# VH-VL binders against q8ixk2r445to577, part 67

Target 1, 133 residues: q8ixk2r445to577
Amino acid sequence: FFGMLQNKGLTDYCFDYNPPDENQIVGHQVILYLCHGMGQNQFFEYTSQKEIRYNTHQPEGCIAVEAGMDTLIMHLCEETAPENQKFILQEDGSLFHEQSKKCVQAARKESSDSFVPLLRDCTNSDHQKWFFK

## First folded at step 21 (VH-VL)

Design oo9
Fold by ESMFold2, fold request of step 22:
Structure oo9 (fold): chain C 133 residues (1-133), chain A 120 residues (1-120), chain B 107 residues (1-107)
Amino acid sequence: as target 1 above (133 residues)
Amino acid sequence: EVTLKESGPALVKPTQTLTLTCTFSGFSLSTSGVGVGWIRQPPGKALEWLANIYWRDTKYYNPSLKNRLTISKDTSKNQVVLTMTNMDPVDTATYYCARIPYGDYYFDYWGQGTMVTVSS
Amino acid sequence: DIQMTQSPSSLSASVGDRVTITCRASQDISNFLAWYQQKPGKAPKLLIYEASNLESGVPSRFSGSGSGTDYTLTISSLQPEDFATYYCQQHDNRPLTFGGGTKVEIK
């Protein structure tokens, strides 16, 4: 799958990655932003290795969750996907992180008006459902 | 200041179609990432969700009523319109429109409501 | 569909009392719960969203807590203007559903 990765329960919000330096894409957090499709910030590929790739320019990034963390961070992709970069996009739209045994949820950042994807205990919440558009 | 106001008929006969208009100010459905929903409340009873429409024209309907409801917007007039077909006395209620922040499913500003009575 | 059950259906309390209202969902709603206050003849007013976030302009005597299926609205010191019916609403899944309400009467 390739396109904008959208949330069901937070209508018209998409995964967005906006690194400060487009040539230094590692280590920054993935956010959620209003879907617009402009530029390269909202286009991702879901691969057969269960990666979520940011591959619209080089070097390519793969979304990861580091051990003990709940935030989605950009890492460099590897030839064989590491366990922390594997997400199962299930038929019901849930996005399961295998290593953590948790699901990706659209969450409010602190008490702000900003949103991010975070790992949470899996539920049937619409806020834990994702689809490509 | 965010405000919403419902308008439409106070009395509708059974089988007729109800058309309600929500006129709002203090926000826009053209670029803001927000939505407008409709909720009704029969006299002395709890609230029931009807439909939502969002700034990019995404629409959700209560599935128990989906064959009866149509929601639309006119962004240039700051209006949202709800149409409900085949009215019945059980549909007698106060009808509210309300703003939805962030594409979510809760309502932060409500109109004053309009009472619609369905009777012969 | 997610059924929302409120308890109690009504209560009476004195000015200054701590009042607790509960809301139970038929499934885990991941803290996506809102509370509304409705005074007679008026529209509902949002108090709390996402279980515990106080809406701007709402007095700090109102608070929300809970997780999973069980949620609570607390009024720490009841005031005369708090006479109203309170509704919970899950904003987790479509269709959106409300609790049956809790009428708070001041003795």
Scores: ipSAE 0.763, ipTM 0.911, lowest interface PAE 1.0, mean pLDDT 92
Fold by OpenDDE, fold request of step 22:
Structure oo9 (fold): chain C 133 residues (1-133), chain A 120 residues (1-120), chain B 107 residues (1-107)
Amino acid sequence: as target 1 above (133 residues)
Amino acid sequence: EVTLKESGPALVKPTQTLTLTCTFSGFSLSTSGVGVGWIRQPPGKALEWLANIYWRDTKYYNPSLKNRLTISKDTSKNQVVLTMTNMDPVDTATYYCARIPYGDYYFDYWGQGTMVTVSS
Amino acid sequence: DIQMTQSPSSLSASVGDRVTITCRASQDISNFLAWYQQKPGKAPKLLIYEASNLESGVPSRFSGSGSGTDYTLTISSLQPEDFATYYCQQHDNRPLTFGGGTKVEIK
């Protein structure tokens, strides 16, 4: 699966990654933004290694969850996907992080009108359902 | 300032189609990430969600209304139109349109509502 | 569909009273719960969204709390203009659903 990764509950919002330096793509947080399909910052791929890959840049980035965090951070992809980069995109649209055993939820950034994907306890929330468009 | 206003017939006969128009200002359905929804309220009763439409023309309907609803938008006119077919006296209610912020499912600004009576 | 159950359906209170209204969802709605105030002949007015976020312009005497299936709207000190009907609404899943309402009347 590839393309814009769109949330069901937060209508017409997509995974978005726009690193300040295109030559240094790791270390920043993935956010949610209006789906626009322009540029390469909303194009992701779900791979057979269960990665969410940011593959429009070289070297390629893979979304990871750092220890003790609930945010999604861009790391470099590895030959063998590390445990903190493994996600299961389930048939119902839920995006499950294997290591934390939590689901990715579209959430409002605290005290703002910005949105981010965060790890939360898995529910049947539309905000935890995702699809490629 | 955000405002919404419903317009349409106050009286509809059974089996007829209701067409309501929501005219709004203070925001746009072009690229703002917002939506507009319709909610109705029978006299002395609770609220019932009908349908949503968003800036990218994404549409959602209450499945309990058995495909009786059609929602559309005219961005250039700042209007959202709701049609409801096969009206019945049970559909008598005040119909509201309301703004949806940030692609969400709640309503932060409401029109004053328009009373629609279905009667022979 | 998610059923929203409000309690009580009505209550009588005096100015200055602390008022608490509860809303229970038939399933976990992940804090996606809104509260509205409606006065006779008027449209609902948004008070709270996402369970605890106070809408801009709403007096601070209104507050929302809760998690999972159980949520509460609190008016810390009831004012004369607060006598109205209050509704909860889950904004977690479609179809969107509202509670039955709670009428706050003057004692």
Scores: ipSAE 0.929, ipTM 0.963, lowest interface PAE 0.5, mean pLDDT 96
Fold by OpenDDE, look of step 21:
Structure oo9 (fold): chain C 133 residues (1-133), chain A 120 residues (1-120), chain B 107 residues (1-107)
Amino acid sequence: as target 1 above (133 residues)
Amino acid sequence: EVTLKESGPALVKPTQTLTLTCTFSGFSLSTSGVGVGWIRQPPGKALEWLANIYWRDTKYYNPSLKNRLTISKDTSKNQVVLTMTNMDPVDTATYYCARIPYGDYYFDYWGQGTMVTVSS
Amino acid sequence: DIQMTQSPSSLSASVGDRVTITCRASQDISNFLAWYQQKPGKAPKLLIYEASNLESGVPSRFSGSGSGTDYTLTISSLQPEDFATYYCQQHDNRPLTFGGGTKVEIK
């Protein structure tokens, strides 16, 4: 699966990654932004290694969850996907993080009108359902 | 200032089609993430969601009424139109249109509502 | 569909009273709950979204709390203009659903 990773509950919002430096793509937080399909910022791939891959540059970036965090941070992809980079995109659209046993939820960033994907306890929330478009 | 106003017939006969228009100001459906929804309320009863439409023409309907409902927008006129077919006395209610922020599912600004009575 | 159950359906209170209204969802709605105030002959007015976020312009005496399936709207000190019917609405899943309402009447 590849393309824009769009949320069901937060209508017309997609995964978005815009690193400040195209030559340094790791270390920043993945956000949610209005789906536009332009450029590389909203192109992701779900791989057979259960990665959510930012496949627009080399080296490729993979979404990871750092210890103690509930945010999604871009790391470099590895030959063997590390545990903190493994996700299960389930048939019902839920995006499950294997290591934390939590689901990715579209959420409002505190004290702002911005949105981010966050790890939360898994529910049947439309905000935890994602699809590639 | 955000405002919405519903317009349409106050009386509809059974089996006829209801057409309601929501005219709004203070915002635009060309604005990213913005939507407009319709909600109705029978006299003395609770609220029922009908349909949403968003800036990119994404549409959602209440499944219980989906086959009877059509929602559309005219961004240039700041209007949203709801049609409901095969009206029945049970559909008698005050119909509201309301704004939806940020592609969400809640309503931050409401019209005053328009009462629609279905009767022979 | 998610059913929203409000309690109580009605209550009587006096100015200055602390008022609490509860809303229970038939499933976990992940804090995606809105509260509305409706006065007779008027449209609903948004008070709170996402369980605890106070809408701009709403008095601070209104607050929302809760998690999972159980949520509460609290009016810390009831004012004369607060006598109305209050509705909860889950904004977690389609179809969107409202509670049955709670009428706050003057004692």
Scores: ipSAE 0.920, ipTM 0.960, lowest interface PAE 0.5, mean pLDDT 96
Fold by ESMFold2, fold request of step 22:
Structure oo9 (fold): chain C 133 residues (1-133), chain A 120 residues (1-120), chain B 107 residues (1-107)
Amino acid sequence: as target 1 above (133 residues)
Amino acid sequence: EVTLKESGPALVKPTQTLTLTCTFSGFSLSTSGVGVGWIRQPPGKALEWLANIYWRDTKYYNPSLKNRLTISKDTSKNQVVLTMTNMDPVDTATYYCARIPYGDYYFDYWGQGTMVTVSS
Amino acid sequence: DIQMTQSPSSLSASVGDRVTITCRASQDISNFLAWYQQKPGKAPKLLIYEASNLESGVPSRFSGSGSGTDYTLTISSLQPEDFATYYCQQHDNRPLTFGGGTKVEIK
């Protein structure tokens, strides 16, 4: 799949990657932002290796979760996908991170008006359901 | 200051189509990332969700009423319109419109409600 | 569809009492639970969203707690203006569903 990765329970919000340095795409957090489809920030590819790739720029980034963390961070893609970069997008729309055994959920940052994808215990929540547009 | 107000007929005959208008101020459905929903409450009974519409025109309907409901918006007029076909006395209720913050499913500001009676 | 069950359906209390209202969902709703207050002839008013987040302007005597399927609204010291019907609503999944309400009455 390729396109904007949208949340079901947080209507019209998309995965968005906006690194402060366009030449340093590694190490910054993926966010959720109002879907707009402008520029390169909201386009991702879900690959046969179960990666979520940010591949509109070189070098390509792959979303990862570092050990013990719940945040989705951009890493460099590898020829063979590392385990922490593998997500299973299930037919029901849940996005399962196999290494951690947790699901990606749209979550509010503290008490802010900002949202991010975070790992949480898996439920049937619409906030844990994702689809490509 | 966010306000919403429902308008429409107080009395509808069975089989007729009900059209309700929600007029709001203090926010916009053109660029704001919010939505408006409709909820009804029969006299002495609990609340029942009807439909939501969001700023990019995404719409959700209660599946128990889906074929009877149409929701639309006119962002230039700050209005949301709900149409409900084939009204029946069981549909007698107070109808509310309410703002949905973000793309979520809860309601932070409600209109005062409008009572609609379905009777011959 | 997620069924929401409130307990009790009604209760009597005095000013100053601690009041607890329970809401149970038919499945895990991941803390996506809102509470509303409704006075006779008035629209509901949002008190709490995401189980425990107090809406702006709501008095601190209101609090929400719970997880999974079981959620609680607490009024730490009941005031005269708190006599009303309280509704829970899950905002976890479509269709959106409300509890049957809990009427809080004087004495």
Scores: ipSAE 0.765, ipTM 0.911, lowest interface PAE 0.9, mean pLDDT 92
Fold by OpenDDE, fold request of step 22:
Structure oo9 (fold): chain C 133 residues (1-133), chain A 120 residues (1-120), chain B 107 residues (1-107)
Amino acid sequence: as target 1 above (133 residues)
Amino acid sequence: EVTLKESGPALVKPTQTLTLTCTFSGFSLSTSGVGVGWIRQPPGKALEWLANIYWRDTKYYNPSLKNRLTISKDTSKNQVVLTMTNMDPVDTATYYCARIPYGDYYFDYWGQGTMVTVSS
Amino acid sequence: DIQMTQSPSSLSASVGDRVTITCRASQDISNFLAWYQQKPGKAPKLLIYEASNLESGVPSRFSGSGSGTDYTLTISSLQPEDFATYYCQQHDNRPLTFGGGTKVEIK
């Protein structure tokens, strides 16, 4: 699966990553933004290693969850996917993070008009359902 | 200032098709992330969601009424149109259009509503 | 579909009273719950979204709380203009569903 990773509940919002330095793509938070399909910022791939890969840049980035955090941070991909980079995109659209046992949810950032994907307890929420478009 | 206003017939005969138009201002159904929904309320009863349409022309319908509903938008006119076929007296209600912020499922600005009576 | 159950259906209160309205969802709605106020002959007005976020322009005497399936709208000190019908609405799953409403009447 590849393309825009779009949320069901937060309609027409997609995973978005725009690092401030294209030569240093890791260490920043993945956000949600209006789906536009332009450029490289909204193109992701779900791999057989259960990674969500940002592969439009070299070296390739993979979404990870750091210890004690609920945000999605870009790390470098590894030959063998580390446990904190493994996600299960289930048939119902839920995106499950294996290590934390939590689901990725579209969330409002501190009551602002910005949105981010955050780890939350798994529910049947449309905000926890994702699909590639 | 955000405003919405419903327009259409106040009286519809059974089996006929209802066409309602929502004209809005203060926002645009362009690349802003917003949407417009329709909600109805029978006299003295609770609210019922009908349909949503968003800036990318994404559309959602209440499954209980899906086969009867069509929602569309004309961005250049700041209008959203709802059609409902095979009207029945049970469909008598005040029909509202309302704005949806940020691609969500709630409604932050509402029109005044238009009463639609279905009767022979 | 998610069923929203409000309680009570109606209540009588006086100006200055603390008023609490409850909304229960048939499943966990992950804090995606909105509250509306509706006066006779008028359209609903948004008060709260995402369970506890106060909409701009809404008086601070209104507050929302809760989690999982159970949510509460609180009016800390009821004002004359607050006599109305209140509705909850889950904005977590389609189809969108509303509660049956709670009519707040003057005692």
Scores: ipSAE 0.929, ipTM 0.963, lowest interface PAE 0.5, mean pLDDT 96

Design oo9
Fold by ESMFold2, fold request of step 22:
Structure oo9 (fold): chain C 133 residues (1-133), chain A 120 residues (1-120), chain B 107 residues (1-107)
Amino acid sequence: as target 1 above (133 residues)
Amino acid sequence: EVTLKESGPALVKPTQTLTLTCTFSGFSLSTSGVGVGWIRQPPGKALEWLANIYWRDTKYYNPSLKNRLTISKDTSKNQVVLTMTNMDPVDTATYYCARIPYGDYYFDYWGQGTMVTVSS
Amino acid sequence: DIQMTQSPSSLSASVGDRVTITCRASQDISNFLAWYQQKPGKAPKLLIYEASNLESGVPSRFSGSGSGTDYTLTISSLQPEDFATYYCQQHDNRPLTFGGGTKVEIK
């Protein structure tokens, strides 16, 4: 799948990656932002290795969750996907992180008007459902 | 200041189509990331969700009523329109429109409501 | 569809009382629960979203708590303007569903 990765329960919000330096794509957090399709910040690929790739630039970035953390951050992709970069996009739209056994949820950032994807215990919430468009 | 106001007929005969218009101010359905929904409340009964429409024209309908409901918007007029076909006396209710923040599923500002009675 | 069961259906209370209203969902709703206040002849007014977030302009005597399937609205010291019917609404899944309401009356 390739395109904008959208949330079901937070209508028209998309994964967005906005690194402060276009040439340093590693180590920053993925956010949620209003889906707009402008520029390259909202385009991702879900690969056969269960990666979510930010691959409109080189080197390619892959979304990861570091051990013990709940935030989605950008790492470099590797030839064989590391466990912390493997997500299962299930038929019902849930996005399961294999290593942590948790699901990605659209979450409000500290009572702000901003949103981020975070790992949470898996539920049937529409806020844990995702699809490409 | 955010306001919403419902307009439409107070009386509808069984089998007729109801058309309700929500006119709002203080926000826009063009680039704002918000939506408008419709909710009804029969006299003395609980609230029932009908339909939502969002700024990019994404639409959701209550599946129990989806074959009867159509929602649309006119962004230039700050209006949302709901039609409900094949009205029946059990559809007698106060109909509300309300704003939806952030593409979510809850309602932060409500119109005053309009009472619609369905009878012969 | 997620059924929302609200209790009690009504209660009588005096000004100054602490009032607790409960809402139970038929499945885990991940704290995606809103509370509304409705006075006779008026539209509902949003009090709380995401179980515990107080809407702007709502007095701090209102609070929400709970998780999973069980949620509570608390009014710490009831005021004359708080006599109303209160509704919960899950905003976790479509279709959106409301509780049956709790009428808070003057004792």
Scores: ipSAE 0.737, ipTM 0.908, lowest interface PAE 1.2, mean pLDDT 92

